VH-VL binders against Glutamine--fructose-6-phosphate aminotransferase [isomerizing] (glmS). Designs and how they scored, part 3

Target 1, 141 residues: Glutamine--fructose-6-phosphate aminotransferase [isomerizing] (glmS), of Sulfurisphaera tokodaii (f9vpa4r286to426)
Amino acid sequence: VIEEIKNAERVIVIGAGTSYHAGLYFSIELNRLGINSLPVIASEYYNVRSKKGDLVFAISQSGETIDVLQGIRMMRNSGAKIISLTNVIESAIARESDYKIYMRAGPEIGVAATKTFTTQLASILFILSVLKKENLKKMEK

## First folded at step 5 (VH-VL; framework fv_zimberelimab)

Design s29 (from zi10 with light chain E52Y S97Y)
Fold by ESMFold2-Fast, scan of step 5:
Structure s29 (fold): chain C 141 residues (1-141), chain A 124 residues (1-124), chain B 110 residues (1-110)
Amino acid sequence: as target 1 above (141 residues)
Amino acid sequence: QLQLQESGPGLVKPSETLTLTCTVSGGSISSSSYYWVWIRQPPGKGLEWIGSISYSGSTYYNPSLKSRVTVSVDTSKNQFSLKLNSVAATDTALYYCARGTFYGDLYRSAFDIWGQGTLVTVSS
Amino acid sequence: QSALTQPASVSGSPGQSITISCTGTSSDVGSYNLVSWYQQHPGKAPELMIYYVSNRPSGVSDRFSGSKSGNTASLTISGLQAEDEADYYCSSYTSIYTWVFGGGTKLTVL
C-alpha cells in the first residue's frame, strides 16, 4: 500500500463527513512529503476528473457510504487504482477496492463522530509515519 | 420543524406513469447529513421501501421495482420526486416520503421524519 | 411475505412487558447494526421508535428498548400503556444496499 502511494501521479482522498476531515489532513501531509494529493468531499465526486496513474484513497468507517462507493466506481472506470480505509471486513467499499486497510475488524459500527475521526486519524498517522521514515532514509543517501 | 408533504394525482390509469413530489419545508434538502426516501403501504398491508436518494443524486432502489422506478432531487425547489412507470392495480397504495439519517460516513436506516402520505389509486 | 419475519400479533395488559421479534438472515440483521423500529397508529404515518438496534430518538419513552442476538432483533415495551396499541414494523439494511421491512406486528393492549 505504501509503494502504491509513493508511485501514484496523484492521490485523490475521498470521504464524507468526519471521514472527509481525516482525509483532508492526510492530503495536506502527503503534499508536504512531495506527493501530489487532492482531497475530495464524497458528495462532489462528479467534479473530479480522474485518469490512469491516479490512486484513490477512500475513507469510510462503515464501508457502505453511498457517495464514496459511487465515487470509487466512477474513478476506477477512469483508470484509477483504489485503496480503502474502512472499519468493516468485506464491506461494499472494501470488496470493490484494489487494496484494503482495516481500522478495526468486526461488524460493530461506532456511532460517535469524534471516535470515528480519531480512529481514522490513527490509521493515517501510521501510514504517514512509514512514508516519513522512508523519506528520511532517502534524504540520508 | 422540518416537514415533508407528498403531492400527486390521487388517481392514475393502468399502464401510465405515476409521478409524486415531496416538498421539504423548514429545512434544506441540500444537507449531506440526510437521504430522501420513498416508502409505500397498500391498503391493509405492510410497509415497502421503494428507493432513496442523497443530496448528490446517488440512488438505491428496491430490486423488485428497479426497472420501473426513478427517484430524483431538485435542490432549487427543495423537492424530491418519484416516477413509477407501467402502473397496475397492485401499485395502489399510500405513498410516503421520508427523511433518512446519514451520520458522518454512515448511512442509517432511520427514517426520522415522515410525510402524512398520499393515497394513489390505480383504476381506469 | 416480507424479508424480515415478525409475529402477526402480540397482546398484553397495562403495566406488563411485551417483546416483538424481527428475524432476518446473516446478510441483513445478522451482519449490520442498522435495525430500526416504527410505530404506526391507524390512519397515521409511521413514527421512528428505535434506530441502530437500541438507540432512542429524542422524545421516545425509555419504556421502549431494542436488542439484537444473531439474526434476530427485538423490540421490548415495558409498562404497557393504552396508547402503545399500534402496528410495529422493523427495518434493516441488507448486503445488496437496500432497506427491507418486517411484515408488521399488531399490538393489542387489553
Scores: ipSAE 0.006, ipTM 0.552, lowest interface PAE 10.1, mean pLDDT 82

Design s3 (from zi10 with heavy chain S52Y Y107S)
Fold by ESMFold2-Fast, scan of step 5:
Structure s3 (fold): chain C 141 residues (1-141), chain A 124 residues (1-124), chain B 110 residues (1-110)
Amino acid sequence: as target 1 above (141 residues)
Amino acid sequence: QLQLQESGPGLVKPSETLTLTCTVSGGSISSSSYYWVWIRQPPGKGLEWIGYISYSGSTYYNPSLKSRVTVSVDTSKNQFSLKLNSVAATDTALYYCARGTFYGDLSRSAFDIWGQGTLVTVSS
Amino acid sequence: QSALTQPASVSGSPGQSITISCTGTSSDVGSYNLVSWYQQHPGKAPELMIYEVSNRPSGVSDRFSGSKSGNTASLTISGLQAEDEADYYCSSYTSISTWVFGGGTKLTVL
């Protein structure tokens, strides 16, 4: 999943409600790392022009947010690859994604509340920590 | 005030198909905030979840019933329905329809409104 | 008999506190904070008392509280009253995107 993010021409981060705010944070941090990223509120997916080379990072706790689902379908049809971050195994969004990340990945995360903005942010922070370590290695060479 | 009302036959013969309908009144079945659920309770026993349909059209079924069950929605009539194929005496139960409520980005939380239940007896 | 384990019965006296446990696995109660509790009086449909482990719907008495530790969720009823006598069911979301119920607990107010 890290290589897909690093190699994308653009990372479109789509979500609704609190998931959008987690995605907005992720998108801002990706841009700071030199990765071109666009945050998208799910209800406005119609405004997005996606293409081959784009990667969609879809955030939905339930995995069933209709605007997120419609957005990933539209963008996949335009050639984008889809990564989902969800709380629910084999949810609609997870089933239609090329790569799946579940918020219950760690034992401590699995015991804690998984439906909150904090749980989504923890998953995002882990991904960012790996990306930042890769950047530091590249800078030192 | 949203209300749910089950309707269907009180008696079904073994091997036939049971069809139940839930009528939603006082609110729209098309709301993105909700999903629509079937639950049953055999006499003297506990609750068993059957399945649901979300506003996105996604259906989820109890694995023990998945090969026999279909849940569908008719938005023009503000109704959703349960079809259970090849019924047996063990399918005798009170059948409830219920509303599930989403929070935030559609996190599934609970069944907050229930119909009164309809008794279905499977007997020859 | 049921996916989630509850005691078959619990009893208490008016004014006392009682707790009903609901034990699942890491694939339901242990992994998801989507545990709900329902109260069912004889001849009536179940009513939602607690959702998402510890939240109360509008109109539910603050005598009812929910919690979770590991694979076990708990419903606590404080200041027990005669009208609390009912069957109580827990429910949890699962790793395969389904819902399961506990076997139910009959609360008797002595």
Scores: ipSAE 0.013, ipTM 0.590, lowest interface PAE 7.8, mean pLDDT 83

Design s30 (from zi10 with heavy chain S54Y, light chain S97Y)
Fold by ESMFold2-Fast, scan of step 5:
Structure s30 (fold): chain C 141 residues (1-141), chain A 124 residues (1-124), chain B 110 residues (1-110)
Amino acid sequence: as target 1 above (141 residues)
Amino acid sequence: QLQLQESGPGLVKPSETLTLTCTVSGGSISSSSYYWVWIRQPPGKGLEWIGSIYYSGSTYYNPSLKSRVTVSVDTSKNQFSLKLNSVAATDTALYYCARGTFYGDLYRSAFDIWGQGTLVTVSS
Amino acid sequence: QSALTQPASVSGSPGQSITISCTGTSSDVGSYNLVSWYQQHPGKAPELMIYEVSNRPSGVSDRFSGSKSGNTASLTISGLQAEDEADYYCSSYTSIYTWVFGGGTKLTVL
């Protein structure tokens, strides 16, 4: 999954509500690491033009967010690869993703927005920490 | 106080297309917190979910009806509509529009506000 | 046939408690905590009584409670009253992002 992120021409980070804000943070940090990234509010997925070489990083706590699911379907049809970050194993979004990362936030039902955001940030920070270590290894060679 | 009101023909002939419209008043259909839903109930029988739409145009349909159903939204009129093609007598039912709940990125799929329902009879 | 199984009828007397079951599969009731219950009086639209297994909307009496065990959800009405006489429907989210309803239960208050 790390290699897919590093080798993407562009990482499109899509989410709704609190997932969008976690995604916005991720996208900003990816750009700071030299990885071209675009954050997308899920409800505006139809305004995005994706292509082969793009990687979509889809964030959805439930794995069932309707606009995220529609967005990844549209972007896959345009040639993009899909990575999902969800809390629910084998959810619709996870099943339709090429790569799957599962948060361990707890059961799907009624998770508070604040807890959801914090758990998503923890997952994102872990991914970022691995990317930063990979970057440092390359600089040392 | 948000209200939903169904409108459309009371009688439709077999093989024709049924078109129903739901008007939302007292609130905006362009809300990120809610989905809009069609449900039907044949006389004396139970409820059947038909489909759902988000204001972005994203839809989900009952697989049993998917080949015949289209749901659309018109945010400028604060309305959403159902088109059911090739109707038969078995499509005779009370048709309800309803509001589905959405919380942040969590789809909390309860139908919390319902219209009064409109009876559609399919007969020659 | 309805995807979720409910008893066709239940009955009780004023002041008693009754329970209505709703049985699905591991791909709906068993997998998701997205079970809702609706009350329908004759000639009226359904009203939401319970959502997400056990939550009550504002304005719904605390005499109504919901629970779930495995593939079966339950609606319990305590302190039964004459106005509780109605049809009750359960609904659940499914693994293919759809909604299914139970066949309905007619509650008679004797």
Scores: ipSAE 0.015, ipTM 0.612, lowest interface PAE 7.6, mean pLDDT 84

Design s31 (from zi10 with heavy chain S32T Y55W)
Fold by ESMFold2-Fast, scan of step 5:
Order: C-alpha cells, then structure tokens, then sequence
Structure s31 (fold): chain C 141 residues (1-141), chain A 124 residues (1-124), chain B 110 residues (1-110)
C-alpha cells in the first residue's frame, strides 16, 4: 500500500462529508511530501478525469457510500488503481478495491462526526508517518 | 408510509431450502439511507438476528447461520429475500423482515419498521 | 456472542416504576452506544421503544427511558399501565458487526 502511494503519478483522494475533510488533510500532506494529490468531494466524482498511473484513495467509514462507490468504479474503468480506507470488512467499497485498509474503530453514535474524523485522521497520520520515514531514509541514502 | 410484508411457504420439509421474500411498499429499497434485515423468533422463544443486506447488495450474516443463509435484494421488484438451506425442525419460527438505518457515512441504527411476520413450520 | 442477559420476568403494579436490565460484554453493550429496546405484545411484531441507549422514537411515551452503565443497559418504565404488559427485548451492535438480542423479559402488570 505504501509503495503504491509513493509510486503513483497522482493520488486522487475521494470522500464524502467528514471523510472528505480527512481526505483533504491527507492530500495536502501528500503534496508537501512531493506526491501529486487531488482531493475530490465524492458527489462530484463525475467531474474527475482519471487515467492509468493514478491511484485512488477512497475514504468511507461504512464502505457503502454510493458516490464513493460510483467514483471508484468510474476511475478504475479509466485505468486507476484503488485503495480503500473503510471500517467494514467486505463492504461494497472494500470488495471493489485493489488494496484495503481497515480503520480501528467501531460504529459511532454519541459523538459521531467528531469521532469518525478522529479515527480516520489516526489512520491517515499512521500512513503519513510511514511515508515520512521512507522519505527520511531516502534523503540519508 | 413505508411498510414491509413477508411472504413464503408456511410449511417446509426437513433438508429442503426455505425461501422467504419481503416486499417494501411506500418507499425505495435502493435508498442509500437504509439496510434490510431478517430476524426470526421460534414459538415461545426470543428474537434472533439472521442477516442484513444494504442497498448495494453487501451482506452481513449471523455467524451461527452463515453457512446456510443467503440474503439477496431485487431493486426492480422492491424486494429482498432470504434463503435458508438444509432446514431442520429447530428452524421452525416466525420470520420477520425489518428496516435498519444508516446515519450518513457514520453509523447504523436500530430496526425501526418491522413486517407482521410469517410463520414457517419445518415438519415431515 | 450468544445472547445478552435479561431477567426472565419482572412485575409491577399500576403507577409504579420498573427497571429491566440487559447485560453484555465489553465487545457489545460496553463498547457501543447502539442499544435498542423492543416491546412485543402477544401475537404482534416487535415495536422499537428506545434506540441508541436513551433515544425515543416519535410517538413513544416519555414514561419509557433508557440508560447504560458499563456493560449493562437498563429500560425503565415509570407510571406503569396495564397496556405495558408485554415482552421486552434489548439488542446491541457487536465488535464483529453483528446484532445480538437479549433473551427477553416478560413484564406482568398486576
């Protein structure tokens, strides 16, 4: 999963609601690491032109978000590879992804939006930490 | 207003496959806000969750029944169905279909609408 | 897991309050605020009374209230009425993305 992110020509990060905001943060940090990244609001997936060499990083806690699912299908058909970050094993989005990352949190009720963002951000921060360590190793050679 | 109605055979022989259908009326089964559920209740006993299916066809099954159960959705008929293989007398129960709710992308909630239930007896 | 633990029966007189407990584990009731309570009258389908531990659907009397402490959820019915006589079931979401029900409690109003 890390190698796919490092070697992508462009990383398209797609999500809805709070997942989009977690994805926006991820995209900004990827660009700061020299990885070309585009954040996409899931409901606007049809405006995105993807191609071979692109990697789609799809964020959906339920794994059932229709706009995310339709977006990854469209982009996969255009030649992109798909990585999903979801909470539900064998959900629709996970099943249709080339690579799968599962969040470490269960369903959210009492503090739903805040907790979802926090657990998504924790997963993203972990991925970023590995990418930054790889970058540091490369600089040292 | 949304309503659910179970249908299927009242009597099934041991070792056969039980097939039940739930018809959704007053709303769309393809709504991304909901998922659809099968629950059963043996006579005089408690409730047991069988499985669920989302609008996209993703299924979740009770581990105790997973090897025997299949849930499917037919959006063109606004229906979802349960198939339970290799039935035995212990599968005799009132079978309910119900609706569960997604809260956007965040969580799932309780079963707020239930069908009236259909009694299935497994006997030779 | 198998089932959440509820007392088999509970009884009360009109006007009193009764409480029904529902005990699970840290992998269901203890970890998730996804506890629901259903009322079932003889010959009828279950009706949702409480969801997400303490929320009431529109149309459910405020005499019904829910709470949770640790691995135990509770349904309290105040101002008990004859029509409250029914079976009550709790349910919870689990860490393996399934739903489990309690064994049920028969409420008798004497």
Amino acid sequence: as target 1 above (141 residues)
Amino acid sequence: QLQLQESGPGLVKPSETLTLTCTVSGGSISSTSYYWVWIRQPPGKGLEWIGSISWSGSTYYNPSLKSRVTVSVDTSKNQFSLKLNSVAATDTALYYCARGTFYGDLYRSAFDIWGQGTLVTVSS
Amino acid sequence: QSALTQPASVSGSPGQSITISCTGTSSDVGSYNLVSWYQQHPGKAPELMIYEVSNRPSGVSDRFSGSKSGNTASLTISGLQAEDEADYYCSSYTSISTWVFGGGTKLTVL
Scores: ipSAE 0.006, ipTM 0.562, lowest interface PAE 9.8, mean pLDDT 82

Design s4 (from zi10 with heavy chain S32K S52H)
Fold by ESMFold2-Fast, scan of step 5:
Structure s4 (fold): chain C 141 residues (1-141), chain A 124 residues (1-124), chain B 110 residues (1-110)
Amino acid sequence: as target 1 above (141 residues)
Amino acid sequence: QLQLQESGPGLVKPSETLTLTCTVSGGSISSKSYYWVWIRQPPGKGLEWIGHISYSGSTYYNPSLKSRVTVSVDTSKNQFSLKLNSVAATDTALYYCARGTFYGDLYRSAFDIWGQGTLVTVSS
Amino acid sequence: QSALTQPASVSGSPGQSITISCTGTSSDVGSYNLVSWYQQHPGKAPELMIYEVSNRPSGVSDRFSGSKSGNTASLTISGLQAEDEADYYCSSYTSISTWVFGGGTKLTVL
């Protein structure tokens, strides 16, 4: 998953609601690391032109958010690779992704939006920490 | 307001395929707020979830039945259907269709409306 | 067999309270606040009484309440009435995007 992010020509981060805001943070941090990233609100997926070389990072707590599902299907058909960050094993979005990352939501999944956002951010922060460490190793002389 | 009604054969022979249809009245099967569920109950026994289909067409099945079951939706007829192949006497049951709800963040939730049930007997 | 464990029967007198337990695992009841309870009278389809652990649909008496602790969900019926005599089933969402039911509990009102 880290190598896919590092080698992508562009990382499209798609999500809805609180997932979009977690994705927006991720996209901003990726750009700060020199990785070209575009945050996409899921309901606007049809405005995005994707192609081979693009990587889609799809965030959906339920794994069934229709606009996210339609977005990844459209972008996959254009040649993009799909990574999903979801909380449900075998969900529609996870099943249609090339790479799957599962969140740890604890016993109150779906009832506490703040806890859900924090869990999404924890996964994103971990990914960013690995990317930052690899970036530092390349700068070391 | 919204009502569900099962229909299909009351008697099916062993090894044949059972096909049941649920007709949705008083509301749209295409609503993003709902998914469509099949549940069965053998005589004198408890409830068993068979599977469901989301408004988007995504399907989920009980692992014990997955090799034999297919759920589909026909939005033009406002119906969804269950196909169960290779039936045996143990498939004799009341078959219910039901509406499932998406709540909050589109997480699946409860089955709030049920059909009356249709009895299917597997016998020669 | 049923994936969720319920007592086979429970009984009470009019005006009393009874509680029905529903025990699962960390992969269903313990992980998701997506527990439902259904009431079934003989010859009738099940009716939703409680959803998402503790919420009541419109039209359901406030005598019915739900709760959860760890891997066990509970349905409590207070002020027991003759019309409450029925079978009660719990249900939970699972980590593999499926639904499971309890074996059912027959409530007898004496």
Scores: ipSAE 0.006, ipTM 0.602, lowest interface PAE 10.4, mean pLDDT 83

Design s5 (from zi10 with heavy chain S52F L106I)
Fold by ESMFold2-Fast, scan of step 5:
Structure s5 (fold): chain C 141 residues (1-141), chain A 124 residues (1-124), chain B 110 residues (1-110)
Amino acid sequence: as target 1 above (141 residues)
Amino acid sequence: QLQLQESGPGLVKPSETLTLTCTVSGGSISSSSYYWVWIRQPPGKGLEWIGFISYSGSTYYNPSLKSRVTVSVDTSKNQFSLKLNSVAATDTALYYCARGTFYGDIYRSAFDIWGQGTLVTVSS
Amino acid sequence: QSALTQPASVSGSPGQSITISCTGTSSDVGSYNLVSWYQQHPGKAPELMIYEVSNRPSGVSDRFSGSKSGNTASLTISGLQAEDEADYYCSSYTSISTWVFGGGTKLTVL
């Protein structure tokens, strides 16, 4: 998953509601690391032109957000690879992604907006920490 | 007061395509808070979810029906429609349209507004 | 057939309380707090009575309440009235991103 992020021409981060805000933070930090990233509100997926070389990072607590699901389908059909971040194993978004990362927020999908945002942010911070360590290793050589 | 009303043929022959339309009144089908649902009920039996469409056109179908079903929306007419291909006698049912809700990234399973239902009989 | 198991019928007298069960699996009722209950009078469309396990829509009598324990959701009707006589259906979200319904329970008010 890390190598896919590092090697992407552009990382499109798509989400809705609180997942979009977690994604916005992720995109900002990716750009700071020299990785070209575009945050996308899921309902606006129609405005995004994707192509081969793009990587889509889809954030959805439920794994069922229909605008996210349709967005990843459209972008995959344009040649992009898909990574999903969700907390529901075998959810529609996870099932249709090339790579899957699962958060552990428990079975509180209807009531867990606060908990799931924290879990999404924790997952993002972990990914960023690995990317930063890889950057540091390059600087040491 | 939002209302839903189904319309379509009462009788369809086996192997043909069933087309039903749901008219939304008293509110916009383009609202980002809602998705639009088809549900059916064979005579004397229980309810079966068919599929839905969101305000943005995203569709989701019951896997058992996915190869035969298409849901579409016409925002200019404030309507959404169901097409069910290759119908058989087992498709005879009351067909309901309904409204579903979601809150941001979170689905709500509540279908809070239903049409009155339209009976479709599949027979030669 | 039906993914969720409900008793075919229940009965009670006016003023009593009755409970209708809805049993699923860990892949639906057990994992998600997305359980709804619908009331259907003969010849009428279903009406939402309970959503998200225990929430009541505006206009629904507080005699109707919902709960769940493990893989079983329950609808309780207190102070039973003749007009409560109807079919009741539960529904739940599933791990494969679908909605499923119970087989329905016919409530008879004696």
Scores: ipSAE 0.019, ipTM 0.617, lowest interface PAE 5.8, mean pLDDT 83

Design s6 (from zi10 with heavy chain S52T Y103W)
Fold by ESMFold2-Fast, scan of step 5:
Structure s6 (fold): chain C 141 residues (1-141), chain A 124 residues (1-124), chain B 110 residues (1-110)
Amino acid sequence: as target 1 above (141 residues)
Amino acid sequence: QLQLQESGPGLVKPSETLTLTCTVSGGSISSSSYYWVWIRQPPGKGLEWIGTISYSGSTYYNPSLKSRVTVSVDTSKNQFSLKLNSVAATDTALYYCARGTFWGDLYRSAFDIWGQGTLVTVSS
Amino acid sequence: QSALTQPASVSGSPGQSITISCTGTSSDVGSYNLVSWYQQHPGKAPELMIYEVSNRPSGVSDRFSGSKSGNTASLTISGLQAEDEADYYCSSYTSISTWVFGGGTKLTVL
């Protein structure tokens, strides 16, 4: 999954609500690492022109967010690869993704206020830490 | 107070297309907090979900009806509509429109506001 | 047959508690905490009673409560009253981003 992110021509990060804000942070940090990234609010997925070489990083706690699912379907049809970050194993978004990352096992306990943003950030920070380590290794050579 | 009102023909002939419209009042159909739903109920039977459309135009349809159904939204009229092709007597039902609530990157499995329903009879 | 299984009928006397079950699969009730319950009186549109398994909308009596265990969700009505006599439907989100309803349960208050 790390290699896919490093080798993408562009990483499109799509999410809705609080997932969009976590994705926005991720995109900003990817750009700081020299990885071209575009944050997309899920409800505006139809404004995105995607193509082969693009990688879509889809963030959805439920794995069922309608606009995120429609967005990844559209972008996949345009040739993009899909990575999902979700909380629910075998959710619709996860099943339609080429690569899957799970925030935690099992379904969310209630759709009420949860530490959604914090758990999403923790996963993103871990991915960023691996990317930064690999970047540093290359610089040492 | 947001209200929903169904409108359309009370009678349609077999093989024709049924068109129903839901008018939203007291709130905007373009609000990112909501999605819009069609549900039907044949006389004396249970509820059946037909399809949904989000504020952004994303649609999902009942697989058993997907080949015959289209849901669309007209933001200029604050309305959303259902088109059901090739109707048969089994499509006779009360048709309801309803509102669903979207919560962040999750939406509630809840239709919190319903129209009164409109009866559609399919017969010649 | 409906996608979610409910008993066709249930009955109770005033003041008693009754429970209505709603059984699905791991691809709906078992996977998502997105279960809702609707009350329908004769000639009227359904009214939301419970959402997200156990939450009550404002204005709904605390005599109504919801729960879930595995693939089965339950609606419990305590202190049963004559006005509770109605049809009750459960609903769940599914793994293919659709919505399904139970077949409905007719509650008779004896």
Scores: ipSAE 0.016, ipTM 0.611, lowest interface PAE 6.5, mean pLDDT 84

Design s8 (from zi10 with heavy chain Y103R, light chain S97Y)
Fold by ESMFold2-Fast, scan of step 5:
Structure s8 (fold): chain C 141 residues (1-141), chain A 124 residues (1-124), chain B 110 residues (1-110)
Amino acid sequence: as target 1 above (141 residues)
Amino acid sequence: QLQLQESGPGLVKPSETLTLTCTVSGGSISSSSYYWVWIRQPPGKGLEWIGSISYSGSTYYNPSLKSRVTVSVDTSKNQFSLKLNSVAATDTALYYCARGTFRGDLYRSAFDIWGQGTLVTVSS
Amino acid sequence: QSALTQPASVSGSPGQSITISCTGTSSDVGSYNLVSWYQQHPGKAPELMIYEVSNRPSGVSDRFSGSKSGNTASLTISGLQAEDEADYYCSSYTSIYTWVFGGGTKLTVL
């Protein structure tokens, strides 16, 4: 999944509610690493023009967020590859993704927006740590 | 305006499969704003959640019943159904179908519209 | 856990307030702000009174209110009326789209 992120022409990060905020942070950090990234609020997926070479990183704790699911379907139809970050192994979003990342906490949701954001942020920080190590290795070579 | 109506056999023999259908009228079962639920209530006892199905067809089941239960939707008939196999006397209950509202990861409603319920008796 | 814990019965007089508790665990009531309350009159289907701990559907009297502290959710009915006499059930989200109900409480208005 790291290679797909590194080799994407653009990483579209889509989410709703607290998942969007976690995705926004992810997109900002990806751009800081030189990876072209666009954060998308799920309810506005229809405004996105996606194409072959794009990678969609879809964040949905439940794996059933309707606007995220519709967004990934639309963008896959346009040629994009899909990575999902979810908490449920056979959820609709996970099943329709090319690559799947499951949150380490197991199948659960947060009590408040802050708890949900924290769980998603932990996963994102891990992905970013791997990307930063890969970036450092590239600079050395 | 939206209404739910359960239908199925009133009597099922032990070890057989119970099949119930819920007909949705006044709205679409494939609307992305809703999910559909089965709940039961043994006579004189409390409510027990059986399972849920999303508009996209994803299913979620009570762990105590998961090995015996299947929920499905038929969008062309605006219906969803419950199959419970290997029934026993303890499965005797009023069976309700209900509507839930799901939007986003944190915006969920409980079960706001219920059918009238249908009594299922398991006996030989 | 097969059911949330509710008192079997509660009673009050017209005009008074009563509270019904619903106790779960840290993995359901304690973890999620997704607790609902249903009212069931004899021979009728349950009706949603409260959702997501404290929200009321349109048409539900503001005499009904909900709250939560730790592993216990509460339904409070103020200004008790004869028509409030019914069975009350709580329910909680416990994992992805998975719910558990309480055992129910019979409210008698004396």
Scores: ipSAE 0.006, ipTM 0.542, lowest interface PAE 9.3, mean pLDDT 82

Design s9 (from zi10 with heavy chain Y103H L106M)
Fold by ESMFold2-Fast, scan of step 5:
Formats: structure tokens, sequence, C-alpha cells
Structure s9 (fold): chain C 141 residues (1-141), chain A 124 residues (1-124), chain B 110 residues (1-110)
């Protein structure tokens, strides 16, 4: 999943509600690492034109969020690859994604991490930590 | 208001397939706000979740039953169904259908509407 | 055996308060605020009393309240009435994306 993120021409991060806010943070940090990223509120997916070379990072706790599901279907049909971050293994969003990351398998922030947003953020922070380490190693060559 | 009604055989022979149908009335089974649930209760015992199907058709099954159970939805009839293969006496129970809810992108464990239940006896 | 542990029975007198516990693990009750409580009268389908740990559906008496601490959720019924006599079940979402129930608690109002 790290290689897909590093090699994407653009990473579109889509989510609804608190998942959108987690995605917004992720997108901002990806841009800081030199990875072109666009955060998208799921309800506005129809305003996004995707293409081959794009990677969609879809965040949905239930894996059933209708606007996220419709968004990934539209973008996949336009040639984008789909990564999902969900809490549910056989959810619609997970089933329709090329790559799947499950929040329940991700690192936890701590004993206070009993809510969905905290779990999503922990998973995102782990992905970012791996990307940052690789970026740092390349700079030290 | 929305109501759920189970239907199916009252008696099934061991090794056969049990098929139950839940008819949804007063509302649409296609609503993205809901998922549809099967729960059973052996006489005098507690409740056991069997499986669920979301508006999108995604299915979730109790691991102890997953190899034998299929839940499906028929939007044209506003129904969802349970198919349980290779039944045994231990499958004798009241079978309930119920509605679960989504709120935003999170599950809610609110099975807020239940059918009245249908008794299925597995016996020769 | 049920995945969530409840006492088999509890009893109280009219006007008293009782509490029913529901103990799970860090992979269900401890990790998710998706705990529900159901009331079942003899011969009837279960009725939702509490969802998401502490929320009441419209029409449920405010005598019923829910809470959670660590791996244990609790249903409290205040001002006990004869019609509260029933079986009570807790339920929780799990880390493997399933739902589990407690074994049920028979409430007797004496």
Amino acid sequence: as target 1 above (141 residues)
Amino acid sequence: QLQLQESGPGLVKPSETLTLTCTVSGGSISSSSYYWVWIRQPPGKGLEWIGSISYSGSTYYNPSLKSRVTVSVDTSKNQFSLKLNSVAATDTALYYCARGTFHGDMYRSAFDIWGQGTLVTVSS
Amino acid sequence: QSALTQPASVSGSPGQSITISCTGTSSDVGSYNLVSWYQQHPGKAPELMIYEVSNRPSGVSDRFSGSKSGNTASLTISGLQAEDEADYYCSSYTSISTWVFGGGTKLTVL
C-alpha cells in the first residue's frame, strides 16, 4: 500500500463527516511529503474528475457510507486505483477496493482511543510514519 | 409505520435447508440508512445473532454459522431471506428478523424494529 | 456460553433501583461504544431499550439508563414497576465486525 501511495500521480482522499477530517489531515501531510493529494468531501464526489494514475484513499468506518461508495465506483470507472481504510472486512467499500487497510488492525494512539476517529487517525499516522522514514532515508543519500 | 414479518416452515428435517423470509412493509428495504438482521433464540435460551445484510448487499455472518448461512435481499419484493444449510436439532429456535441502523459512516447497534418471530423445529 | 457475561437473575421491589452488568472484553464492550440493551417479556419479541451505551429510543421511559466503564456496560432501572419484570439482554459490536449478545438476565419484581 505504501508503494501505491508513493507511485500515484495524485492521491484523492475521500470521506464523510469525521472520516473526511481524518482524510483532510492525511492529504495535507501527503502534500508536505511531495505527494500530490486532494481531499474530497464524499457528498461532493461528483465534482472530481479522476483518471488512470490517480489513487483514491477512501475512509469509512462502516464501509457502507453511500457517498464514499458511489465516489469510489465513479473514480474506479475512470481508471483510478482504490485503497480503503475501513473497520469492516466484508463491507461494500472494502469489497470494491483494490487494496484494503482495516482500522482494527492498525496501531492505537492509547487507552483513550475508543472512538472511530481516533482509530482512523492512528492508522493514518502509522502510514505517514512509514512514508516519512523512507523520505528521510532518501534525503540522506 | 415500518413492520417486519417472518415466514417459513415450522418443521424442517435434519440435514435439509431451512429458508426463512422477512417481509418489510411501511418502508423501503433499499434505504441507505439501514441494514437487515437475522437473530435466533432457542426455546428457553438467549439470543444469537446469525447474520446481516446492508442496503448495498454486503453480508456479515456469525463465524460459528458462516459455512452454513446465506442472507440475501430481494428489493423488488421488499424482502430479505435467511438460508441455513444442513440443519440439526440444535438449530431449533425462534427466528427473528430485525432492522439495524447506520448513522453517518458508523454502525449503530440499534436493532430498533423486530418481527414477532417464527418457531422452527428441526425434527424427523 | 454467551460472549458477554450477565448475571442470570436480579430482583428488586417496586420503587427501588437495580443495575444489570454486561461484561465483555477489550475486543467488544471495551473498544466500541456500540452497546445496546433489549427487554423481552414472555412470549414477545425483544424491544430496544438503550443503544450506543446510553441513548434511549423515543418512547422508552427515562427510568432506564445505560453506562459503561472499561469492559463492563450497565443497565440501570430506577423506580421499579411490576411491568419491568422481563428478561434483559445486552449486545455489542466486535473487533471482527460481528454482533454478540449477553446470556440474559431475568428481572423479578417482588
Scores: ipSAE 0.084, ipTM 0.705, lowest interface PAE 5.3, mean pLDDT 85

